# VH-VL binders against q9vpl3, part 104

Target 1, 224 residues: q9vpl3
Amino acid sequence: RGKINIQRPKAPHYERARVVAVTQPKYPELPKAKSCFKTRAERTQQQQENPYNEIIAREVRNWLDHSRLVAFFHLSSITADDIFRVRVQLHKQNLHLKSYGSKIIEQAVKNTRYEAIVPLFHSNHCIVFSPDPEKTAALLRIVRRVPQMVLLGGIVEETMLSRNQLVAYAQMPGLHAVQAQLVQTLSQAPGHLIQQLQAHQNSFVQVLDVHAKNQMNEETPKST

## First folded at step 3 (VH-VL)

Design r41 (framework fv_ontamalimab)
Fold by ESMFold2-Fast, scan of step 3:
Structure r41 (fold): chain C 224 residues (1-224), chain A 121 residues (1-121), chain B 112 residues (1-112)
Amino acid sequence: as target 1 above (224 residues)
Amino acid sequence: QVQLVQSGAEVKKPGASVKVSCKASGYTFTSYDINWVRQAPGQGLEWMGWISPYNGETNYAQKVQGRVTMTADTSTSTAYMDLRSLRSDDTAVYYCARDSELFDTYAFDIWGQGTTVTVSS
Amino acid sequence: DIVMTQTPLSLSVTPGQPASISCKSSQSLLHTDGETYLYWYLQKPGQPPQLLIYEVSSRFSGVPDRFSGSGSGTDFTLKISRVEAEDVGIYYCMQSTQFPLTFGQGTKVEIK
């Protein structure tokens, strides 16, 4: 309960409310009606016939195509105030928190190399997008303070990474420059260089290995 | 390389105003809040306030409230601290410091080199 | 305001020996969100302060393993397992649990 910043004001209530108003979609409240049970077939039929889902799925696909960092989270019960607080901090780092229905996610990633993420969205979820892969460390620091958000995995530079691989990626300073150098090095002598890097920088080899495996195979489960 | 570079030393008379600049480089200026901390000669650190370059929001310590204005120019990635009605007890080194990437923590991870402001008659 | 009190105000340490600095707050630093917002900074001679420890015990990037923070509520400790010449300076604790942000008065660490 309470606002996180009530004891040390960063964003006063008025400013917070204003930001919520502009970042949240304005939807009318649905009237409280007698609860009616619909059969599974009726619910499935209704969902399939909604053309709006394809428009949103196309939006999700566009976010995936233009984001160099995508992180997937399981979302436990969280208050509007807490999720707003998280959105504000993420936005300051050019990280964009989005929530979409599982059906829409499935439609967006179907027939793409990211199809393997569909099972992650069977329960409550949210996704964070960013054009900047160097923001992975900032993302994980912010989310560390939000126990309701549990990291499932993500995509960095179009490469699907497990939870542990994303955490490892975030721990590497200057990753962009290091990644470019390692790609160039491995292109010259793959076998010998992989062994050399494994001895001193196992996590870097893992990142490149995940990339290579994802290009060959659509899924790359992490192995310890 | 992430840096905060401050303007040069100032000598002012009592009653004058001083404007200290803090130029940021090597990071996205609007993504981090800038704090101002001062240190009187031989004394400890005193927090003065912060500004968010993202939306211009400010919060000032009560001791300087009414005499200080903090601003940020996103086109030049520069934060400013304007202190008016200077008194001899305003003599200090003034630091700007970046609030870290950590969520609402006020962990100051990058500091400017400091600007010496001397108020004397 | 929350008053931060450091002890000792100064200490001289033989190189390689441990050092311990205490920081006490006039009120609990436990925030309503369950976190404790206590930080340690080092100011080397002629330099601006640098972040060492955030949120009581988390070591900032690049800070050597010989530095460790601990504590809860109103009592906090910064320990240096073996003091080196580069560790000379004034150490400050800071709280951000309550506005305004406040610092301790500082602890000067010097080599004997």
Scores: ipSAE 0.000, ipTM 0.420, lowest interface PAE 14.3, mean pLDDT 75

Design r42 (framework fv_ontamalimab)
Fold by ESMFold2-Fast, scan of step 3:
Structure r42 (fold): chain C 224 residues (1-224), chain A 121 residues (1-121), chain B 112 residues (1-112)
Amino acid sequence: as target 1 above (224 residues)
Amino acid sequence: QVQLVQSGAEVKKPGASVKVSCKASGYTFTSYDINWVRQAPGQGLEWMGWISPYNGETNYAQKVQGRVTMTADTSTSTAYMDLRSLRSDDTAVYYCARELGIYESFPFDYWGQGTTVTVSS
Amino acid sequence: DIVMTQTPLSLSVTPGQPASISCKSSQSLLHTDGETYLYWYLQKPGQPPQLLIYEVSSRFSGVPDRFSGSGSGTDFTLKISRVEAEDVGIYYCMQSTQFPLTFGQGTKVEIK
């Protein structure tokens, strides 16, 4: 069954048209500036409304706002049983594995300080959230032995970190203040950090592609 | 320079508990995780779990979950493994071994000398 | 669980001759980060294991250059270019690509 998306007052057409005419501009403005034409596909996409996406985008923003640790991963093919086991292990450490479509993520972070993360989500991905940044060590240990999850980078205390910077943060002994200062120092070049995150994704995908091709050539057919 | 020194041999009856210690020296104790691995006589190596001295975080192998507790005392640079409800099949040499880091870690690069635990009636 | 299978289980080598140990995994050890977490350990009689090779081919500090590791995917080899008396012991391969960590059953190396 189709959804009803019309919310019009039940008023006579005549009265409605009259009210609209009174409130609209008296004369149509002629275009004087160079105009950019949008393709039919672009116009169609802009006209698409999905109330569900707004609700999920709000959920994503809520996770970002209430998490002091956010980690981004490329996700390779993984069985339902394997991802379930990883999710259980992460949950025990107050780490929450979530997957969202790239369009929803873009909608959630548009006009926010996190808009720069959008390019990370053009491939298959997942995100881990936690309110506790001290769980970074536990997170990395769990995912190190899950080859289908490739760390791209993250956000710690609202500061974007590359893969190597996140690993360095996790390994720091000593004063919490020293860790916070390191995070601030490492985050001084946001453009470079995004480039590093993308480079990690591309390098790992390339290695996986080569290995997958080698395995296809060397694999023995299954003998049930 | 880097050393892991373990406590001496233990002989226990079934149902008892044993606490093995592993004292670290020659490096910053909180910068490395400690893993526990056991080896039954004439058999291979079996991973038991690990602890991070940095924050006291632990992760135990499923087989021993509920019977093992790992702790670390940063003031003495000593890690401990406490195994309860001992059975004859827990008879093994127990090793502690160091691991660098969290995500990108070097393997067990330094090991303790081993602690023989014998469970017999 | 990833099963690690070593061959041969034992070998006797004439001093100065080369030796080769094979390690095969039931699944690829290539991690998605591009690294292969395969390690070789030597356990001498009465001693704990000692690290020889990490990440397939990198020699650990202090390990003689006669030891070399190679391989990819599921097939790995440890080679000793010229076996010496001090190389006697049991050799183990280990993977840490996936939990749980698993070891091969060991290869005993003796001098003739």
Scores: ipSAE 0.005, ipTM 0.473, lowest interface PAE 9.9, mean pLDDT 76

Design r43 (framework fv_ontamalimab)
Fold by ESMFold2-Fast, scan of step 3:
Structure r43 (fold): chain C 224 residues (1-224), chain A 121 residues (1-121), chain B 112 residues (1-112)
Amino acid sequence: as target 1 above (224 residues)
Amino acid sequence: QVQLVQSGAEVKKPGASVKVSCKASGYTFTSYDINWVRQAPGQGLEWMGWISPYNGETNYAQKVQGRVTMTADTSTSTAYMDLRSLRSDDTAVYYCARDYDLWSGEYFDYWGQGTTVTVSS
Amino acid sequence: DIVMTQTPLSLSVTPGQPASISCKSSQSLLHTDGETYLYWYLQKPGQPPQLLIYEVSSRFSGVPDRFSGSGSGTDFTLKISRVEAEDVGIYYCMQSTQFPLTFGQGTKVEIK
């Protein structure tokens, strides 16, 4: 016959378990391949379906909703110090320079009147937001000194404008009524720029159809 | 419905090139990578490489590296595999396949129907 | 490259009887994140391959429960509890723990 020691320390088991739980670092489970091996599927879908992307896409939509001036730029090679100086200069004019991945932009503008802009962001890009459209002239004066930032176009008073139309807008007097009338006139102007926008919209609509069908199939697959 | 539809059969002479297409539908084309896998007559599966439609990044198997170019056209949701300097041992059915699973290793949930490429004199 | 070796290369099964296919890798498929990236595909005659099992033992959507995967490290098994006529084809294991992605040579399953 052996004797099993039944004596317990003064600290009861439940108290010890609680102390261990409190002192243990809370380490969230890492998804597969998160440590040192990244899968192609993980990298690609992390951009589109990750909850982080939806949070940032909501931030972009918020900027679009509260900005009466949005300008789109191609961004060529620029040093961190140079872009920081530009960002500071823009900020002093209530102009907010933001950089977002093209996937986040696509998610943000999907199902909005601005879906046609997505093809503009296939290369390195940045966006400037402002609640004040009178700052368009200040924006163009600042970026004129930054050859790495190439104006592609923008949105003023919820109207999509080409580069030339945005430049024309910047040259108008600072009177709200005159600027609003100009925006309406420029948005109604005929020409190949509008035809090219329509062509881009047609291509974008096809991409959206595929995207919509894909989302439905992933959430609730259709029967054959 | 997720579908990958490939171009039709090709017959080529040795030394020629072939470009196989894979048109995706029913999903966001740029959210999934496309892999290319071939199967010689009566043989097993051989991985050739992958392309990310998101950023154009590619990775090719060494056996075909230098002879293959993979591209993707996001406006038409179509991936392409261009194989040059064709040899008789390139005779195979070529499949495109979509990468699956956000957090897993690379594997293929949906496959195209296959494109037969025959290299003969 | 990781070499994947399947046994047997072919098997004939009486309908309703079980079948098992072995897949062995030349090195461990256990990733540093604790997952094992081993997959099983079925290629039916005249069709492209289709996914059956992912990550050793998880059944893909729509795959019947008669299919099961097991294994660890370098030794993996695909089991069919009762083979049906529609299960005829060539079965392939694949690894994605390391590039390049590699397949086993295939196991042909036929009805006796």
Scores: ipSAE 0.000, ipTM 0.383, lowest interface PAE 20.3, mean pLDDT 75

Design r44 (framework fv_anetumab)
Fold by ESMFold2-Fast, scan of step 3:
Structure r44 (fold): chain C 224 residues (1-224), chain A 121 residues (1-121), chain B 111 residues (1-111)
Amino acid sequence: as target 1 above (224 residues)
Amino acid sequence: QVELVQSGAEVKKPGESLKISCKGSGYSFTDYWIGWVRQAPGKGLEWMGIIDPSDSYTRYSPSFQGQVTISADKSISTAYLQWSSLKASDTAMYYCARLQGYYSLEYFDYWGQGTLVTVSS
Amino acid sequence: DIALTQPASVSGSPGQSITISCTGTSSDVGGYNYVSWYQQHPGKAPKLMIYEVSNRPSGVSNRFSGSKSGNTASLTISGLQAEDEADYYCSSYDSSSTPYVFGGGTKLTVL
């Protein structure tokens, strides 16, 4: 694959990625945990039928096309401080944490081999991209300290892998040939793998639904 | 041939300090978290805490926070569990175990043989 | 920490099947496919039998199987043998305040 930082025709994309990665050192505290995605109110106010959404979808396609490692996560409520710290740690390892609306992801993958992953993005989610598949182990070591991020699966060298297969891949550092052979060996039929990934996501969504229902039925805030 | 080997049994008096060890072999020590699990005589398993040997990040069960210290020395592939002042209620079998969860705390795939700690006058 | 709920004991005859339940909440057993089962013989360390609800590690008999429905996970042992007599513990990831929780344990007696 082509390296992202070498492609001249994508200069505007690289400049945008750098700008988007910037966060303010001083920011207000959030009273409620923040999702990797905007709140529901912010999502409902998101621009509908905006032609500029195609620019962002094109950016997502560029990330997919030029990344040899793509990892998909379900994201529970997380503070802005926590997600910022995670993003900084990932960036040091050439791992790029991105969050996009489900409609934008659907638009980005609609006519690609990755169209089958769309169901994974119906809940709150985020994606980590890297041009370097050797960084899978570093990715998992960083994310294991973030209980709000739950690994659903990923794509390594254009091969879809389940959560457990990604973990197995990460445990074989040191030999590129061994890792490439493992990817080929662990590969499942796309339909079967997607079904397994979606089953895991559905299980996790059930927790959020039950938690939300419990919150509605027994809301008792503590006063101090 | 992954193996976790723990230090030998200890007999101590209340108020004494103690440090027990767990040595990993047959795998890359820094790639897996090590957990400590307590089992009081005739009772079940209780999770105490975990450590990431790559940078010594620790996380404790609320019941054991401040009661014990977990540490690791990656140069010798060894994790430690330490008490500054033992109590009779610390009498138990202590297991170390390797966590397989790279991105989450999922399960313990290999266990040490256990270290029996007896605290009595 | 609150332990996951398991029956204190279960018994069966050689060749029969038994099931051990493990009940939690939506923040642990019900919310994740991160349920594991451990076997402990007297005087020995626990041994992993099942991980992530239904997966068997290498070397574990296919007589052992795991499943989950809602907030309850189950370990099923078919074709009971004398060597299956042991204590069995379930465990799960906990997304609340503690990242891990064990069940109270179940003593299996093979009659």
Scores: ipSAE 0.015, ipTM 0.516, lowest interface PAE 6.7, mean pLDDT 77

Design r45 (framework fv_anetumab)
Fold by ESMFold2-Fast, scan of step 3:
Structure r45 (fold): chain C 224 residues (1-224), chain A 121 residues (1-121), chain B 111 residues (1-111)
Amino acid sequence: as target 1 above (224 residues)
Amino acid sequence: QVELVQSGAEVKKPGESLKISCKGSGYSFTDYWIGWVRQAPGKGLEWMGIIDPSDSYTRYSPSFQGQVTISADKSISTAYLQWSSLKASDTAMYYCARLEGYFDLEYFDYWGQGTLVTVSS
Amino acid sequence: DIALTQPASVSGSPGQSITISCTGTSSDVGGYNYVSWYQQHPGKAPKLMIYEVSNRPSGVSNRFSGSKSGNTASLTISGLQAEDEADYYCSSYDSSSTPYVFGGGTKLTVL
């Protein structure tokens, strides 16, 4: 290494740049890594600020806040006619069947007391809302006729219940059921209830995975 | 005490109609579904179908859809299993059983004593 | 109907333990906690022994226990007695083909 002729390399570069600047507008290239980073940031911002998702998340929060009965179901493949029939029957009992995407549910319940329900929605799901907790027995009797809807658990009077606890609640006579269930829940460890709900969900997710894999082999059905 | 009492044994010829009964007592009849289970001689249990006595909603096993009719009369706490035309292959013991649970088809907690149906020419 | 898979027979001696398996798929035994077991003595109606995988009705001996692992449910009978000699049937909710299905049955012989 000697000192390379540093004095001369500057002169040709400068003169070339000067000539181009006089005759044409100049648009310098941005570093590629910086452009890629900006694009990713823009995508992230667009995803987080989707106005449609925020509107629907607000709707979900409104349903949760104004419903004294919320029931969570796994939903298997069902025809439009069958789900419409179920929806009509439920509506007659002031029970409102809703379906929302898992990301919207997560957005709606994040940082709220309902955040624990998120694991229930990693598969196909639907939710039934009602302002009337006395309709729990009617709800369960209606869904007993719908094998595609599998009860995962629920919330009654702001208390999270496992499927077995919700069934027990439905069997109790009227007014005393609410008081008995509240006392029962206050004496239970919240961790045990959450574990029961997650265990039921995990078992059913495994069923869906096996069923989906079996569906990938379509050679067995005959078109007749 | 919960009890399901079934009608007595039947001996029929092929082509004849038959209706057997299952009477529930000791509980609220409309609060439980009633199922029918068949057992051919020397064979295992095979469920045929179920009925909700509160509204007469029925669901059948695919093997028995259109072959039998299940009905109930809640005023006398009785469920029925009926054939319009018997076949020799209908020879079997028929049980009724009470279905427990709020979820779809959980388990049979009480069983009737069974009705033996023999179809021979 | 496609029945749940049970061994045709199982045998044991008085005082020993035996286990009867009931194998299905993810659409029945594996997917739900709705497995029940029934005992049937010759010429008699079936009797519920276990429901919802592991629960015993009142009046059923604690020698009878149920469990499930994956797609296989098991009925275990400890302290075998002569009176346990019977046919045993498992059953489960079935989401795929029929809403309810029985196993083929297992003949338990004591001695």
Scores: ipSAE 0.013, ipTM 0.510, lowest interface PAE 8.0, mean pLDDT 77

